# VH-VL binders against Myosin phosphatase Rho-interacting protein (MPRIP), part 12

Target 1, 108 residues: Myosin phosphatase Rho-interacting protein (MPRIP), of Homo sapiens (Human) (q6wcq1r43to150)
Amino acid sequence: KPIYGGWLLLAPDGTDFDNPVHRSRKWQRRFFILYEHGLLRYALDEMPTTLPQGTINMNQCTDVVDGEGRTGQKFSLCILTPEKEHFIRAETKEIVSGWLEMLMVYPR
Key: E = the ipSAE of ESMFold2; O = the ipSAE of OpenDDE; V2 = 0.75 times the mean of E and O plus 0.25 times the DockQ between their complexes.

## First folded at step 6 (VH-VL; framework fv_ofatumumab)

Design e2 (from c2 with heavy chain Y59W Y109S; at its last look DockQ between E and O 0.91; V2 from the best seeds 0.85)
Fold by ESMFold2, look of step 6:
Structure e2 (fold): chain C 108 residues (1-108), chain A 120 residues (1-120), chain B 107 residues (1-107)
Amino acid sequence: as target 1 above (108 residues)
Amino acid sequence: EVQLVESGGGLVQPGRSLRLSCAASGFTFSSYAMHWVRQAPGKGLEWVSTISGSGYETWYADSVKGRFTISRDNAKKSLYLQMNSLRAEDTALYYCAKDYPYDEGYFDSWGQGTTVTVSS
Amino acid sequence: EIVLTQSPATLSLSPGERATLSCRASQSVYSYLAWYQQKPGQAPRLLIYDASNRATGIPARFSGSGSGTDFTLTISSLEPEDFAVYYCQQYDYWPLTFGQGTRLEIK
């Protein structure tokens, strides 16, 4: 069922990068699992049985774009859905590039 | 059992340097962000600095930025604070603190602290 | 920088009484607030995280509530060992900040 996974940093819910104060918000380290049917789940640790903190339905995703302009953070992506924007980042270019490859197949 | 043991405190003159160490055991050190928090005598708690588990990212309180450098050696399970250009207001008990579950920003384990006194 | 203001500065109560400690943030920190207890000569101890979750090993008489800017630590029936200084701490923004503390003392 899982097809990809790894640690990423997630901007907290409610973050508005148009508000400069929010650029100082602490990003949250979460373990992300992408499932073959398009559910992207994140949780406090890597165990699949851990209750998720949240999910992103990649089947509803409208775009996955570079996030640096919006977030001010290197190695960041913006995942756009009708419900909200999600911002993730990685510690290295290699990690974020792997995630972009896996996620970029979903936007319609 | 999680253990954090600070060392390297002492009496130093203003403008001089001191290096604090924190020896960690009882957990996978490299997975956790680590923090320095200080407490001046008779005063409250002040966050000083944070380093990510990997060591790639660091953060500093404005009062110490440019003077203090946080670092870690994951092979030795050790956290460090290099303190340069010390001032009287840096006088405090310095605690090493462990994040939970990895990088949330609150501290589930603390050492007993090491005292730094900066005086002429 | 987020300023956390704790009230009262000192709370004088007897064992068996209920203690209510307040922490107010200068702007919303959502639920990213922790509470610590510190006894003289000891390191702080984590009591509550995420505003309301009790840390491991913390007695059920400790509870936290609130969100946004207004937070409360409640001790339902004070034990002699509960007389200490209590700090709140936010972790929504850099820099991480603590309140100035509430000293809970025996009346």
Scores: ipSAE 0.743, ipTM 0.917, lowest interface PAE 0.8, mean pLDDT 94
Fold by OpenDDE, look of step 6:
Structure e2 (fold): chain C 108 residues (1-108), chain A 120 residues (1-120), chain B 107 residues (1-107)
Amino acid sequence: as target 1 above (108 residues)
Amino acid sequence: EVQLVESGGGLVQPGRSLRLSCAASGFTFSSYAMHWVRQAPGKGLEWVSTISGSGYETWYADSVKGRFTISRDNAKKSLYLQMNSLRAEDTALYYCAKDYPYDEGYFDSWGQGTTVTVSS
Amino acid sequence: EIVLTQSPATLSLSPGERATLSCRASQSVYSYLAWYQQKPGQAPRLLIYDASNRATGIPARFSGSGSGTDFTLTISSLEPEDFAVYYCQQYDYWPLTFGQGTRLEIK
């Protein structure tokens, strides 16, 4: 079952924040849902009929860190998984704080 | 049916200010990013500004940054563009445009536009 | 900013002919590319999004292709109402940018 959810912005696939040019890439507003089994899914909107565009297995997460240093974006987080880094951000500090609290329990 | 109706255009002298409005209807206004796009007479399209659905985030073209301010009133389903320190090169038809599908950065609906003429 | 260069500047064709319009990006924008049609005295109309997806209500004769830096809008068989100016627009990077447009005129 879902345990947390809300709108966040996701860095587009292929974004390399070591490339200054990519810092101008437009982040994508997606609806994220965290499930109790540890999957973090995101979709174009919150409608149940909308197919997810991606999934992050938080059970494989090795770290969740502040993303501002890497991305230059406020209220951003970096979710580290073995396969890739996932960069998400919120529109407000309060929102990202809530997500950090929910996600920080997973890193192993 | 989605409707966007711009207003507030007019003739002004350089250095003056003007405030454009866009009245939206036919969709859940607050769910969508909104945009201003302008078109100088006989020229192409130029993106001017974007505001997120919530209004928390705004983006501006370099040509208007520091002079223009985009804002919205979701309760009134209205989009605004405060234009200060107007220049001759700001002369254009200004379109209000709705994002598609929500906040992707392209536009599925446009108003008829409102004309801004900056001239001495 | 991402510069989109459209070609040709003007394309003269007759009804029934195939039209091929090009849009080149100064750097990769992946598939974050839209096409618009603008008729005289009218607001632009969305034709294609995500490089190849036809917008709602757009006739099947319109198709988009390409990714990265090179994109194409194709009109398989021109109708009289298709003669207009066409713009490409990228939405991968801020600022959002348009191509300078291709004018499709009747021969």
Scores: ipSAE 0.909, ipTM 0.964, lowest interface PAE 0.4, mean pLDDT 97
ESMFold2 (binder alone), look of step 6: mean pLDDT 95; pTM 0.957

Design e3 (from c2 with light chain Y30D; at its last look DockQ between E and O 0.95; V2 from the best seeds 0.81)
Fold by ESMFold2, look of step 6:
Structure e3 (fold): chain C 108 residues (1-108), chain A 120 residues (1-120), chain B 107 residues (1-107)
Amino acid sequence: as target 1 above (108 residues)
Amino acid sequence: EVQLVESGGGLVQPGRSLRLSCAASGFTFSSYAMHWVRQAPGKGLEWVSTISGSGYETYYADSVKGRFTISRDNAKKSLYLQMNSLRAEDTALYYCAKDYPYDEGYFDYWGQGTTVTVSS
Amino acid sequence: EIVLTQSPATLSLSPGERATLSCRASQSVDSYLAWYQQKPGQAPRLLIYDASNRATGIPARFSGSGSGTDFTLTISSLEPEDFAVYYCQQYDYWPLTFGQGTRLEIK
């Protein structure tokens, strides 16, 4: 049931991009897998046996928007859920565009 | 067994250039960020530079920005540091270090280091 | 830049004693803190990552604790091979930074 996957950079939980110091905060490389039922899982590597570091329920997602204004980083996205804002970025435009296409079907 | 072997150190005059190499083995080199860390004689550790596994992301300490260039050749499992416009303050033992689990920013394996001495 | 301040600068103890080494960050680094041991003529060795997790092969007498700005490395009963310099290192922010070191020496 995996339908998409790849390496992305994830901003650490609690990062506040309105705090200038946090703009130098190190992003974390994680392997993301999107499942058909809307679970977006991320882990330290792509191995099937690796325990996930976290998940995002895309069925709760209210929007997926360009993140550059908030993060100051090219190729970044903001995934908005009622519980948290999640910030991801890719190394290239091609990678982030592919992820946006896959994720944008979920917001209501 | 993970191994990191630095080379290319030596004695050079200020203003000259030197290129350091690190030969890696025992792991999937392209999956890991790699780092250079230096230690001046009798002093503590100073992070110098980082390059991501893909090579797309590079980071430098302010003391070396514009003078040093980190690079990697994933096919040859090799990490490099091109050091231009060397200064006496660059005198140090230079370590190659492997990130874990991929680019978290701490170093699970270190090489033995290669010595760079910058003196008139 | 995150400044890590280690204390004490030098700790003089005997084998069998308990060692407590402190690392204080100039601002919160959450749990993104590692500890290294370095003996003369050797490369540093990773002891602790994420503030409290022992690296592979590190004896149970080494433990780490803390979060935010205040961190501690504890060696519950010193062995002769433990007399070395210890460094903390944060990886929450660029640039990556190390503390200045604590020298643990035999009394």
Scores: ipSAE 0.614, ipTM 0.892, lowest interface PAE 1.4, mean pLDDT 93
Fold by OpenDDE, look of step 6:
Structure e3 (fold): chain C 108 residues (1-108), chain A 120 residues (1-120), chain B 107 residues (1-107)
Amino acid sequence: as target 1 above (108 residues)
Amino acid sequence: EVQLVESGGGLVQPGRSLRLSCAASGFTFSSYAMHWVRQAPGKGLEWVSTISGSGYETYYADSVKGRFTISRDNAKKSLYLQMNSLRAEDTALYYCAKDYPYDEGYFDYWGQGTTVTVSS
Amino acid sequence: EIVLTQSPATLSLSPGERATLSCRASQSVDSYLAWYQQKPGQAPRLLIYDASNRATGIPARFSGSGSGTDFTLTISSLEPEDFAVYYCQQYDYWPLTFGQGTRLEIK
């Protein structure tokens, strides 16, 4: 079952924040849902019929860190998984704080 | 039916201000980013500004940054563009455009535009 | 900013002919590319999004292809109402940018 959810912005696939050019890439507004079993899914909207565009397995997450230093974007987080880094950000500090609290329990 | 109706255009002298409005209907206004795009006479399209559905995020073209302010009133289903320190090169037809599908950065519906002429 | 260069500037064709319009990006925009049609005295109309997806209500004769830096809009068989100016637009980077347009005119 879903335990947390809301709108976040996701850095596009392939974004390399070590490349200054990519810092101007448009982040994608997606609806994220964290499930009890540890999957973080995101879709174009919150409708149940909308197919997810991606899934982050938080059970494999090695770290969740502040993303501002890497991305230059406020209210951003970096979710580190073995396969890749995932960069997300919120529109407000309060929203990202809530997500950090929910996600920080997973890193192993 | 989606409708976007711009207003507020007119003839002004350089350095003056003008406020454009866009009245939206036919869709859940607050769910969509909204945009201003302008077109100088006989020229191509130029993106001017974007505001997220919530209004928390705004983006501007360098040509208008510091002079123009985009805002929205979701209760009134209205989009605004406050234009200060107007220049001759700001002369254009200004379109209000709806994002598709929500906040992707391209536009499925456009108004008919409102004309802004900046001339001494 | 991402510069989109459209070619040709003007394309003169007859009804029934195939039209091929090009849009080149100064750097990769993946598939975040849209095409618009603008007829005289009218607002632009969305034709294609995500490089190859046809917008709702757009005739099948319109198709988009490409990724990265090179994109193409194809009109398989021109109808009289297709003669207009066409713009490409990228939405991978801020600022959002348009190509300078291709004018498709009747021969």
Scores: ipSAE 0.905, ipTM 0.963, lowest interface PAE 0.5, mean pLDDT 97
ESMFold2 (binder alone), look of step 6: mean pLDDT 95; pTM 0.958

Design e4 (from c2 with heavy chain Y109S, light chain Y32W; at its last look DockQ between E and O 0.94; V2 from the best seeds 0.85)
Fold by OpenDDE, look of step 6:
Structure e4 (fold): chain C 108 residues (1-108), chain A 120 residues (1-120), chain B 107 residues (1-107)
Amino acid sequence: as target 1 above (108 residues)
Amino acid sequence: EVQLVESGGGLVQPGRSLRLSCAASGFTFSSYAMHWVRQAPGKGLEWVSTISGSGYETYYADSVKGRFTISRDNAKKSLYLQMNSLRAEDTALYYCAKDYPYDEGYFDSWGQGTTVTVSS
Amino acid sequence: EIVLTQSPATLSLSPGERATLSCRASQSVYSWLAWYQQKPGQAPRLLIYDASNRATGIPARFSGSGSGTDFTLTISSLEPEDFAVYYCQQYDYWPLTFGQGTRLEIK
């Protein structure tokens, strides 16, 4: 079952924040849902009929860190998984704080 | 049916200010990013500004940054563009445009536009 | 900013002919590319999004292809109402940018 959810912005696939040019890439607003079993899914909107565009397995997450230093974007987080880094951000400090609290329990 | 109706255009002298409005209907206004796009006479399209559905995020073209301010009133389903320190090169037809599907950065609906002429 | 260069500047064709319009980006925008049609005295109309997806209500004769830096809008068989100016637009980077347009005129 879903335990947390809301709108976040996701850095587009292929974004390399070590490349200054990519810092101007438009982040994609997606609806994120964290499930009890540890999957973080995102879709174009919150409608149940909308197919997810991606999934982050938080059970494999090695770290969740502040993303501002890497991305230059406020209210951003970096979710580290073995396969890749995932960069998400919120529109407000309060929202990202809530997500950090929910996600920080997973890193092993 | 989605409707966007711009207003507020007119003839002004350089350095003056003007405020454009866009009245939206036919969709859940607050769910969509909104945009201003302008077109100088006989020229192509130029993106001017974007505001997220919530209004928390705003983006501007370098040509208008520091002079123009985009805002919205979701309760009134209205989009605004405050234009200060107007220049001759700001002369254009200004379109209000709706994002598709929500906040992707392209536009599925446009208003008829409102004309802004900056001339001494 | 991402510069989109459209070619040709003007394309003269007759109804029934195939039209091929090009849009080249100064750097990769992946598939985040849209096409618009603008007729005289009208607002632009969305034709294609995500490089190859046809917008709602757009006739099947319109198709988009390409990725990265090279994109193409194809009109398989021109109708009289298709003669207009066409713009490409990228939405991978801020600022959002348009191509300078291709004018499709009747021969």
Scores: ipSAE 0.914, ipTM 0.965, lowest interface PAE 0.4, mean pLDDT 97
Fold by ESMFold2, look of step 6:
Structure e4 (fold): chain C 108 residues (1-108), chain A 120 residues (1-120), chain B 107 residues (1-107)
Amino acid sequence: as target 1 above (108 residues)
Amino acid sequence: EVQLVESGGGLVQPGRSLRLSCAASGFTFSSYAMHWVRQAPGKGLEWVSTISGSGYETYYADSVKGRFTISRDNAKKSLYLQMNSLRAEDTALYYCAKDYPYDEGYFDSWGQGTTVTVSS
Amino acid sequence: EIVLTQSPATLSLSPGERATLSCRASQSVYSWLAWYQQKPGQAPRLLIYDASNRATGIPARFSGSGSGTDFTLTISSLEPEDFAVYYCQQYDYWPLTFGQGTRLEIK
């Protein structure tokens, strides 16, 4: 059921990158698990039984785009859904590239 | 039991260097962000620096940026602070602190600190 | 940087009384605020995280509340060991910052 997983940095809810002060907000380290049916959940640790802090329904995703221009951070992606934008960042290029390949299959 | 033991403090002249160490035990060291926090005599707490569990991410207070370097050796379960170009205002008790649950930015375990005194 | 202003600077109370300590942020830090206790000669001890959650081993007389810019630490009935300095700390923004402290002293 899980098809991909790993640690990523998540911009906190309510971050507005058009507000320069928000560019210094601390990104939150979360363990992301992508499930076969398109649920992307994130939690404080890698245990699948840990209550998730949040989820992203990739079946509602409209685009996954490079995030560097918006966030000012290398290795970042913006996941667009009708409800909100989600910003994630990896610590290395290899990690973000793997996630992009897994997530890019969902946009409509 | 989580244990954090700082060492390497001492009396140094302005402009000189010191290297602080923190030996960690009782937890999976590589999973946790680690921090240095200092407290000048009679003053409050000041965050100094943070390093992620992997070591890829480092952050510094503006007052130390360019002079201090945080590092870690996950195999030795050790955290370090290289302190160059020391100034009188760097005089403080330096604490090693552990993040919880991994990289949230608050500190659930603290060492007892090591004292750095910068004076001529 | 986010400035945390604690008030009062000094709070003088007797054992058994209720203590109310305030921390105000210069801009919203949502719920990303912790409280610490520090006794003379000791390292700080985490009391509260995420504004209202008690850390492991912290007695129920300690409680935290608030969100955004205004936060409160309450000690419902003071015990002799509670007379110490208390710090708030935000972790929503780099740099991480502490308030200047509130000294809770015996009257």
Scores: ipSAE 0.737, ipTM 0.921, lowest interface PAE 0.9, mean pLDDT 94
ESMFold2 (binder alone), look of step 6: mean pLDDT 94; pTM 0.958

Design e5 (from c2 with heavy chain Y100S; at its last look DockQ between E and O 0.96; V2 from the best seeds 0.85)
Fold by ESMFold2, look of step 6:
Structure e5 (fold): chain C 108 residues (1-108), chain A 120 residues (1-120), chain B 107 residues (1-107)
Amino acid sequence: as target 1 above (108 residues)
Amino acid sequence: EVQLVESGGGLVQPGRSLRLSCAASGFTFSSYAMHWVRQAPGKGLEWVSTISGSGYETYYADSVKGRFTISRDNAKKSLYLQMNSLRAEDTALYYCAKDSPYDEGYFDYWGQGTTVTVSS
Amino acid sequence: EIVLTQSPATLSLSPGERATLSCRASQSVYSYLAWYQQKPGQAPRLLIYDASNRATGIPARFSGSGSGTDFTLTISSLEPEDFAVYYCQQYDYWPLTFGQGTRLEIK
């Protein structure tokens, strides 16, 4: 059951913000859907039947933190999981704040 | 049928300003990032600036940063480039270009361009 | 900034021949690479995106390959209308950049 959704920008696979050059990589526009059971899915468009580009298991999430220090981008978040860090950002403060509120319930 | 029509080019002296326009039709204008790309006479292509569909994100080539301002009016389906403090090196044919599906950063449609000549 | 170097600068061939155009990036752009064709007095036309995908309406004789830093545009059997300038463009990094072009001319 989807409980939240919207367009966000996702840092490309292989981005490592410890390498400053990666701060100039072009972020990817994806439609994110958060499901009640903790799956965060993203795809090229908002249609539920579109094959997802990827997923983030929020049930394995250890923290969601402000991403600006790492990414150099306003309105960005870092989603920490044991496997990897995921970086997302929104075009406005209002959008990112809404997402933070929804995602912060998952860290253990 | 996607159409992009640039206008506003002309001959100006260094230090002066021009404003370019691009009229868009045949697609949902507000859903796509838009770009300006220029081509100096006899030279290759140079990306100048990008604006997101919402207008909140803008990007500029270093050679124009601080002098040029990209903007859009989604109600009028129009893209603009305000060019201030023009230099001889800005002389070029300026193209309006539509970003690909999903704003990936390649240009699937181009206008025919408008010529800017900066000369004393 | 990512520098794209195209080679050769000029390629002289006859109709019916195979053309192979190279684009090399100064660092990996993965597969975020497009190719454009520009005929004299015309705007560029998108040929290939994501290194290997043919854009809508582009004839099958055009194909793209490569990833990382080395990319190739191939025209399997040249038609008279294929004699033009070809540009590669990367979209993995800001600023977006183009190669300097390869001019494909009739021999």
Scores: ipSAE 0.733, ipTM 0.918, lowest interface PAE 0.9, mean pLDDT 93
Fold by OpenDDE, look of step 6:
Structure e5 (fold): chain C 108 residues (1-108), chain A 120 residues (1-120), chain B 107 residues (1-107)
Amino acid sequence: as target 1 above (108 residues)
Amino acid sequence: EVQLVESGGGLVQPGRSLRLSCAASGFTFSSYAMHWVRQAPGKGLEWVSTISGSGYETYYADSVKGRFTISRDNAKKSLYLQMNSLRAEDTALYYCAKDSPYDEGYFDYWGQGTTVTVSS
Amino acid sequence: EIVLTQSPATLSLSPGERATLSCRASQSVYSYLAWYQQKPGQAPRLLIYDASNRATGIPARFSGSGSGTDFTLTISSLEPEDFAVYYCQQYDYWPLTFGQGTRLEIK
């Protein structure tokens, strides 16, 4: 079952924040849902019938860190998985703080 | 039916201020980012500013940064553009535009525009 | 910023002919490219989004193709109402940018 959810901004696929040009890439507004089994899914909207565009397995997460240093974006987080880094951000500090609290329990 | 109606345009002298408004209807206003796009006489389209649905995030073209302020009143379904320190090169037809269904950054609906003329 | 260069600047064709419009980006914008049509005295109208998807209500004769840096808008058989100015626009990077436009005029 879903345990947390809300709108966040997601760095587009292929974004390389080591490339200064990519720091100007437009982040994508997506609806994120964290499930009790540890999957973090995101979709174009909050509708239950909308198929997710992606899923992050938080059970495989090795770290959740502040993303501002890497992305230049405030209220951003970097979710590190063996597969790739995932960059998300919120519109407010309060929102990202809530997500950090929910996600920081997973890193192993 | 989606409808966007701009107002507030007019003739002003350089250095003066003007506030544009856009009245929106036919969609859930607060769910979408809104944009201002302008078109100088006989010229192409130029993005001016964007504001997120919530209003927390704003973006500006370098040409207007520090002079223009985009804002919105979701209760009134209204978009605004406060234009200060106006310059001759700001002369244009200013369009209010709705963002795409998922705020992707393209404009699926446009208003008729309101004309701003800056001249001494 | 991403510079979009459209070509040709002006395209003169007759009704029934095929029109091919080009939009080149200074760097890759993946498929985050839209096309608009603007008729004299009217606001722009969305034609294509995500490089190849037709917007609602857009006739099938309009099609978009391309990815990365090179994009094409094709009108398979021109109708009299298709003569207008066409703009491409990228939405992968801030600032959002438009091409300078291609004027499609009647020959």
Scores: ipSAE 0.907, ipTM 0.964, lowest interface PAE 0.5, mean pLDDT 97
ESMFold2 (binder alone), look of step 6: mean pLDDT 95; pTM 0.967

